# Miniprotein binders against Enhancer of translation termination 1 (ETT1): the designs that were tried, part 7

Target 1, 377 residues: Enhancer of translation termination 1 (ETT1), of Yarrowia lipolytica (q6c872)
Amino acid sequence: MAKRPLGLNKANKSKKKKLDSAEKAEKAVAKEISPENDESAEPAPALTLDADEEDDMGQLESLYKNWTSSERDSPRILHGVVHECDSLLQKAKGEGLPARFHEIYAASLLDLAEFADKKKPVKKKKVKSDDVAPETSDMFVDAALERVETGLEQYPEDAGLLFVKSRALKQDIDEKMSAVSKEERKETAKKMISQLNKILEVFKLAQKHASTVTPAQLDVVEELIELSGALESVVKQSDISETTLVACEKFYNEILASEKDENTVKKAHRGVGTCKMIVADSLLDLLDDDDEDNDDTVELAKKNLKAAIEHFQKSETDEDGEFMVTLAETMIQYGNLFETESDDQKKWYGEAVKRLRQAQRLGVGKYDEMILELEDD

## First folded at step 24 (miniprotein)

Design m1 (from k6 with M43F)
Fold by OpenDDE base, fold request of step 25:
Structure m1 (fold): chain B 377 residues (1-377), chain A 120 residues (1-120)
Amino acid sequence: as target 1 above (377 residues)
Amino acid sequence: SKERIRELMKKLMKLLERIEQLAEKIEELAKEGDPETVRELHFAIHELEWALILLAFALLRLKRHGSPEAIEELEQLIERLEDLIQKLEELLEKGDPETIRELEQEIWELMREILELQRK
């Protein structure tokens, strides 16, 4: 069995996330958000605010829609949303606000946390008493959690609030895991397992009360799968990832049974495919190279990879070169489980090569060496 | 112990073949069946597949570090999976959505017990 290199897309995502996090960190350091009333800000293109904006909530929805529809490159629009939320909160005296108000406010605080400075591990430097501690990302996440809980006290079954709570609890794990020392990391990760389980329960409740699920809500599910694997690697407990995968695949299958939105359905197929791929990887990682009786485990891994490919093919698009690489990697891995130079192996390598060549045409990467290796076998 | 684990893995593979045959029959029923019944049957199949995968992971881990007692506990869990598959086979022709949801709950209980065994 030729162990071909997997993780091309993981390497590119890690470089892109490092570049985007470094560029976001460099851009975040350069904007001292002086509250300078620079009146000279070109009017954001006047989205024709529809006639339903005569109410305070219609204005908030429009401001939030402007954010969600933007390139999301600047927190400026988010500050506008948060200021409108604070204005409405003061006007209402904290009472009689709809669930959607609390949802928008909490979601906007979570999005602001992505632009904020990360909390540094406390080196004992005396913060001088008069320096207003800069708002750190953890403070926005805490404020989002408080806002969501306030909304859920009034609207305990609101699906939008429950989804935002799940996102906030996930982001709180990321903050806690980033702020902890190397020595405390394992103990913090153990505590985060209980929070991960709480997120899965909140997601299950959200889905039960949801009429529809958005692609943005599904991003949180993908991030929970990634987080579960990261926590498992730190704690060294295999039940963490398995519990998460079972819950997430169920969630995706429930979406596939109910949803009609093409983008949501495609994303749910990618989600199921990812779960099946992780199962196959985990089965193959449990192979003992010294055990002659691995055939049943290999067959079980084959079945999961086949199912992953079938789900991925249902979500394939001609414009998503990054996903084509993921599908190609899965096809290579499936091909690796067949006999060397078999017709099945050649078929799956040929299907992978088609996708790698398409990804190259889309400018996602260079795979010429890997394509040659796949064609020569 | 290694031979007992090998026999259990072969048993799981036979149970997987039964689950796959049920999945094929459900796809046939999806053409003419009640949409709610068909939906719950699909969920029950996916849950049986997950229970089987969790048992396979448990078996593979027991190859490295298993006690005879842990293998015996896992044998009982595999027998429960077989019983749940048999119940779903019986429900395929006559099952209502509520009876299928009751079976799904039994499958979820089995999955919890498998995950608890891995923590010991």
Scores: ipSAE 0.780, ipTM 0.928, lowest interface PAE 0.6, mean pLDDT 82
Fold by OpenDDE base, fold request of step 25:
Structure m1 (fold): chain B 377 residues (1-377), chain A 120 residues (1-120)
Amino acid sequence: as target 1 above (377 residues)
Amino acid sequence: SKERIRELMKKLMKLLERIEQLAEKIEELAKEGDPETVRELHFAIHELEWALILLAFALLRLKRHGSPEAIEELEQLIERLEDLIQKLEELLEKGDPETIRELEQEIWELMREILELQRK
């Protein structure tokens, strides 16, 4: 009679407590889908789930693809994805699910957080113990992090899980920074620097194990650059944005060296261009107007703006009027660093005016005054 | 102190010219060279450019609020950048991808030290 070691019951109780906390969060999520029987909402077009995909994962992939391919204007399809994830999780008893299951589920929870109410700063209203606190965006982000961590315990090198973890950690910063008081904002931002660095490490690991990078994964990199600038503005610590820019530009350059997908390559060129532009702007912000010896700094800014323009031109499309404005603004900034009325300045202003006129034709904005200023110089 | 910072900035601009000349040589090598070696050389160039930019930022910030000791620390970091550029110049003729990746790691260590100096 082999004495079953007592250690398995502690592991099962810890797993059951984690499962009971996850199942309580999941059961909270599942209960707000009370179908209020408002009869007038046309039944969702029955997603003709081709009933013949006997593979529970194939059905989940199909549902998730329907979500990702939708306008994403309503959480309806997304609730269907999460419900299928919960069904599969129950059927599998939380074991033997592929990495992709945990990825889809975590990604879907992050997408649900965008539709959820933001956590209101806890005014000490005596919430009666029986008022189930409404599900807030932070709860979905926490659930997504827990789901990704559960997946990574089984699949520690799965690129999809690592990318979703990076997104979840980014969104957790946004939640923490949104929920914090004005007085605590600087201290919270300082704590988020360590989390930003962890995101960059996770992203680097994800890229190392990825065979391909998606445009949606590149959006997270762009958002990390923006977040780094926002954190820097609050903390007043310049190494935050610089660390992020170095890591992100390297990531984009690795994509440019390996990727063949035209959209991914264009987006990576935009990313490098943005990094170079931010470097140039930051150099120009460090000019001392009282110092006659700014020439080297201006030259270094010129080199970065030129590189930005060259990357942006490689990613230019005739349909993206918003990007044409960004490119035009970068060309104007570069033109501004030349001598007034120089042939180089006129060239770059002329190239900017071309893009502004294209953007205006696409209905992105009105630039008639700016075009006149750039043509009269 | 301002004069020393100006001299260091001029030194960085000369190092940038050396990096640019290396980039041009790598573009020439890209036509006939081993694709893996060329890829790692491009990464090493981008990392050297970043190390240079970080040093430029550090110098410009020190121009506003710098101690003599911090200027001396930056001078040493600029000398290390020069040594790394020289190593890459030597690797352009005979470097394998593994040796280039070792150099990239040294450049990353330099960048970390520059970023740590900016936190003081």
Scores: ipSAE 0.780, ipTM 0.927, lowest interface PAE 0.6, mean pLDDT 83
Fold by ESMFold2, last read:
Structure m1 (fold): chain B 377 residues (1-377), chain A 120 residues (1-120)
Amino acid sequence: as target 1 above (377 residues)
Amino acid sequence: SKERIRELMKKLMKLLERIEQLAEKIEELAKEGDPETVRELHFAIHELEWALILLAFALLRLKRHGSPEAIEELEQLIERLEDLIQKLEELLEKGDPETIRELEQEIWELMREILELQRK
């Protein structure tokens, strides 16, 4: 326990990465709003013999694939996707559209929200304007929730819609938490606990009806774990993160039992490893500094850290330098629990150094000072 | 109460050894056993491990904010965990997936009770 873990370095890197994403989203939205041309906005009346959904859906699928395969640094393609969705909705008068239509529409609205302006937290707000204010991110999330609910009225067990619903409900929590003042945060967070539990049930239902789960659909599970910790920090109730962690690890273990896609399986292993690491951290945070008998608690933490490392190693790639840092930090935490200068401690510090050097070669971080410290003694 | 909580943590670690022994036996069954049964046995193991972890969290938190009444309640929940481990040991060779799923429901009920006890 002599050496400092890399946790602070990861937190600083996460803050920088978050700031870059926010700045990029604001610039993309501003650029999209500036150039307004409508020569292409006037779709001709569609051919309507027998409502051929495959021709119309084929075009929509192609537009959406263009978005998902792009660099996603501008909402231009998304506006095209939403325009096509609006056209199809008007052509069908909102009836007879397949579940996939509603899924793409809601997902695209959620993606658009990332490019929109945030609603500003105002305690007393009066608005006077002759022109309509620009759409804010919470408005896009609200529209996505309406779209997914409309789809679920017709297709209540569709896994794709249920996955999008879980994502939409999670983004809705983010919007509501960002829109309140610091004085209102605790009360709002308390209300969001019930919605967090609803998201867990929606994801469980989606997974039950899914034949496969994609790596992108698993992104929500990581976000739920993070959200639960954030809400717990505000509300000061330990059961929030524990309830979420139990449910999320089960989601990952179900994937490990049934999925064969390499990327999904690796992401699930990373998920279980993260859960195990969080358990170990929580146990170590609960140590009583004045208690001389912590052996059982430390042993339980060591078992969870070892399990985390084993799962992380099953998901390790040569290309993901950020994950190499995560694994290295876990190895350092594990090494810290051995006797100072023991062979086991040096072994695990050595394994961590290997990953930190690999991450540096990939351009992820600067660890020379940390490496020197791990190799000294 | 620090001594009592230490004793209960030691009991949890002994129960963990039994869960680990069950996991090893399930791995042997996986070589020849019915895939659905083996899958449910694995889930039951994960759920027992989680119940144990949640009990450990609850015990350690009581060490900081001790309540003799809460310690007695946790002790009863630890005994219930031991009973559920025993039930899984009995189901290992002869359990069917539905019976194992019933045991999983009991483990989830135990976890819910542990989490509710920690609610402040």
Scores: ipSAE 0.835, ipTM 0.940, lowest interface PAE 0.6, mean pLDDT 82

Design m1 (from k6 with M43F)
Fold by ESMFold2, fold request of step 25:
Structure m1 (fold): chain B 377 residues (1-377), chain A 120 residues (1-120)
Amino acid sequence: as target 1 above (377 residues)
Amino acid sequence: SKERIRELMKKLMKLLERIEQLAEKIEELAKEGDPETVRELHFAIHELEWALILLAFALLRLKRHGSPEAIEELEQLIERLEDLIQKLEELLEKGDPETIRELEQEIWELMREILELQRK
């Protein structure tokens, strides 16, 4: 109707591990499963100097912890982790390695893929077999999948391996979609729908066997929601995103029912809120402006936006200005559905302004003009 | 066909009201009930809400492309949703987790059929 719609931005994008291509000597090691030489000095092996523990798995865990606690802007620590994994494989003469070894190895290969060059679209011209093939990100993802499957042969119910598998399969879709020409994109995307459904099943199985789920493991769920929308935009098949959204919200609700870790619970609340917001957006996009009776659809959208806000509020922190903007945008969208200048609209615009001011104080965005419009009706 | 779709949307909103009333009863049961049973009842509620949302999407898309046959198929699926809501109402105090999980499987089958219909 005559409501004053005010928006800030679309939904926040998830942080992705950024491929650092600034170091031209950086190369992938998928075939030999070893650090590749570059112009930068390789860090010292964990086995000899950086670990306090004398056992081999203790040294690997220490190296991996150094990587996961770092800013992750260079592959140097990862090369050390993979080198240690290669060493442990050599030392395991006929002995089995624990599930955790395979998990670290596969996860590290996936992290390395983000620093590697992308595979170029296939050309029709023949390629000489005597050329040295560059190691590319898809090779690291393929190696990670092989490592995960080797681990799962020995430990078929290991939740850590299953979570890494779901991540590897998702990255594999990204690699395959980036490697094809524009002419092949639609057919490739259609094939990837089957793999998307497989990822959902693998994640479900991981949750079944997990005693706890970490916030990092939930990153895959957020990425699946985004991926489903991207595949749907290429294939033009509406049930792709809906199927994925239903499954992902269930993953989050299972977390909310069982997890005790505050950070995991907050991330799950953000996940459910995002699902509710997407439902509301989709309903509002389906409104027919020529139709006089949209009241039921608008009411359903309002219920989903209210639920989204409630979940987002349970996940607020004082430090995340980008999320404050997301929540404010949702509150503005909800406020827009009330009668113009009503008390309810003013209430929700006021709640949005509160978050926009907080985000500005944290250095996230410029909202002074929009704040004045929300307060100055 | 636009008028029929509006009537079916109103029916969905009435079913949503029943789901909301059911959620209120489950919250009261949570004070005294078995934690596993209450947990499965909450999951069933979420799944019923999703089935309703998927039906709403399907109905709204038919306003744009109108198909009398598709409207009849959706109406049958809405009747199945109503039956599943009734089954959950019967399970509130006497259901066990296994029986509730069987109902959840029926709700997932309904959702699969709704999504398959949208692909046609």
Scores: ipSAE 0.843, ipTM 0.943, lowest interface PAE 0.6, mean pLDDT 82
Fold by ESMFold2, look of step 24:
Structure m1 (fold): chain B 377 residues (1-377), chain A 120 residues (1-120)
Amino acid sequence: as target 1 above (377 residues)
Amino acid sequence: SKERIRELMKKLMKLLERIEQLAEKIEELAKEGDPETVRELHFAIHELEWALILLAFALLRLKRHGSPEAIEELEQLIERLEDLIQKLEELLEKGDPETIRELEQEIWELMREILELQRK
């Protein structure tokens, strides 16, 4: 029947936080990996050692796979990856390294930045070395940018390097925005709008040259949506977030049209669903509480929430309890916009209850009170 | 001015119904149609929906303090959206991918102009 604007705003903020967590949980799919052997058509040698290929890149790929497959709780594996990169760089005197080497090296430096101190150290002496060892997050990001540009000098259209560049440029904005005083934030944010647009362009170019896009590579799109909101809050210019959202949904729809990997397709559906939810939330935030005729705006919001649910359902799995909660919350928001006790409201509350119960069975949260409230009406 | 904005929102909702009808027809074409043509038609639909959403945002923001000049500019942009929807309706059965891509660029130009208006 009646809505409480404060409750809606609080629920929307909680939904955004839970959706962010669900997307990060989907990214962190890392358990055991068992290589399958499909070469049964030819007899394989009983013992095959290829020391030259193993020294060049094989060990590096294995170390990096250990990192990407892990829980990523500590930088221990990353330090091993960077050490191996340094070793390969020293061994490659007078010989070029492949694009994949530069990609792994830069990506690992960016991952290390997430473990580093945000405080910018006050240095008493000028370091004369060609490379100063990174100690803070901004130094790791700078090193990653330098590495990816070195790789792009040799491989200017390599999709993997371009994806890492888009991520590095995004993290660079985070570092620059955190380093400035309150008085400089607005001017710095205005300059970062230009870099935000550059990131979108770099990602588009990477996508054009990619044969496939991985779920991890899509993480930067989610982060751009978040970043655009943060910059908009500082600059107070609504077209920043809207421009970014339009571009990001386009990236997701292009992924859906190419029908890449199943996990990538599911992540793209979650991305489009998130965009639709943000549109609905924005429309509802623009309602005039004193206006008796908001029917068309509410109807447009309902259509966007329905579209979000449809996309989320296409990405639903039996194992992701956090996402079940996100979907249930979206279904409740949609149900709240129907007439009290209508068949549609009861249907969507029922669908939400199913998912809350499933999430509880997976050990995700306790929703008994909410379930009772949804069923008692 | 609030009544004029309500009238324009009603017009947007009618345009949305036309876009939804196009989407249903495209889904049927996907069963037998050329994959590249169907893909571009889907992109055009998504872009028309976004242009409509951006216009809705602009209307709602002007509701409390919109001048007759700003509202008139939005009316012109809404008419351009209607023209683009009509063009897609005409291309549905006989359009080729290149012609549809040209329509997509017109829709992007419209979106850019809507976003420029909201900066003011």
Scores: ipSAE 0.828, ipTM 0.942, lowest interface PAE 0.6, mean pLDDT 80
Fold by OpenDDE base, fold request of step 25:
Structure m1 (fold): chain B 377 residues (1-377), chain A 120 residues (1-120)
Amino acid sequence: as target 1 above (377 residues)
Amino acid sequence: SKERIRELMKKLMKLLERIEQLAEKIEELAKEGDPETVRELHFAIHELEWALILLAFALLRLKRHGSPEAIEELEQLIERLEDLIQKLEELLEKGDPETIRELEQEIWELMREILELQRK
């Protein structure tokens, strides 16, 4: 078996992070733009007290849509959404608000947490009583969880609220895992397994009550797969990723059976393909190099890689160079499981090379050496 | 022990061939069949494939550190998978969505037991 290199996309992400870290070091010097106290922010016209509750929600939806359709590079619009939520909450005296209000508010708090300072592990220095504790990302996640719980008390079967709850619980894991010391990391990760399982149950309930699933909701499922692998690596329990993969692949298959939105269907195919690829990788990692009789395990890995490729091909797009690299890696891995210089190996390496060349044309990495190695066989 | 695990892996590969033959028959049925029945049959196939994969992972882990008792427990779980595949083969011609969902629930119970065995 001609073993070719894998992990090209991971290697490129590592290089890009180093380059962006270097360029951010140069640009950090220039724009000390002092926040000028421009007091002349004309008070937003006092929305007349007699605005119909339907008009107030329509305004909130419009503000939130403006945020979601933006580049999301500044929390400015998002602060406007949260301020409108607080205004509506005060007007309604906390009563009569629709499920969608609680969804938008909680989602906006989760998005604000991404701009907030991360909670530093508090060294036991006495915070003096008069220092307003800086708003940290964990505080926004906690507020989002409280808002979603308040919504779900009124609307327990609302799919939008259930999806936001799943996102909030995921982000709460990320906060807890980021704030914990190295010594407590394993114990915290063990507690987060229970929370991960709770997220999967919330997702199943959300899907059961959802008529449609959004691409952003599918991104949370992908992040749950990644999180499960990260928790598994810390805890050293192999059942965590398997349990998550089974649940996530089922979720994707249910979407593929019901959903008609092309982007949602493409993402669900990528999701299934990713699950099948991880299964194949895990089977290959369980091979005993000292055992002559691995053929059945290799064949099972081949079947999963083939299925992964078929799902990925259904989701392929002409402009997604990063995905083309992922598909090429999967094709290389599948080709590696055939006999050296076989027609099947050459076919799959040839299909990988096409995608690597396309990714390179799109400005995604450089693969000239890899292409040469795959063509010289 | 290694020989017994190898025989069990070969048994799983034969069960996979049966699942694949069922999947092909379901794709043929999808042309003329009830869409709800066909959907549940596809779910049952994917769940059987997952049960098989979980059994393969369990076997491969037992190859490194397995007790004879754990291998015997896994043999019983493989026999249950075979019985569930046979039930699905019988349901292909006359199964209703409700009966297929009951079978899916039995497959999910099997998968839970396989995952619990791997935690020991």
Scores: ipSAE 0.781, ipTM 0.928, lowest interface PAE 0.6, mean pLDDT 82

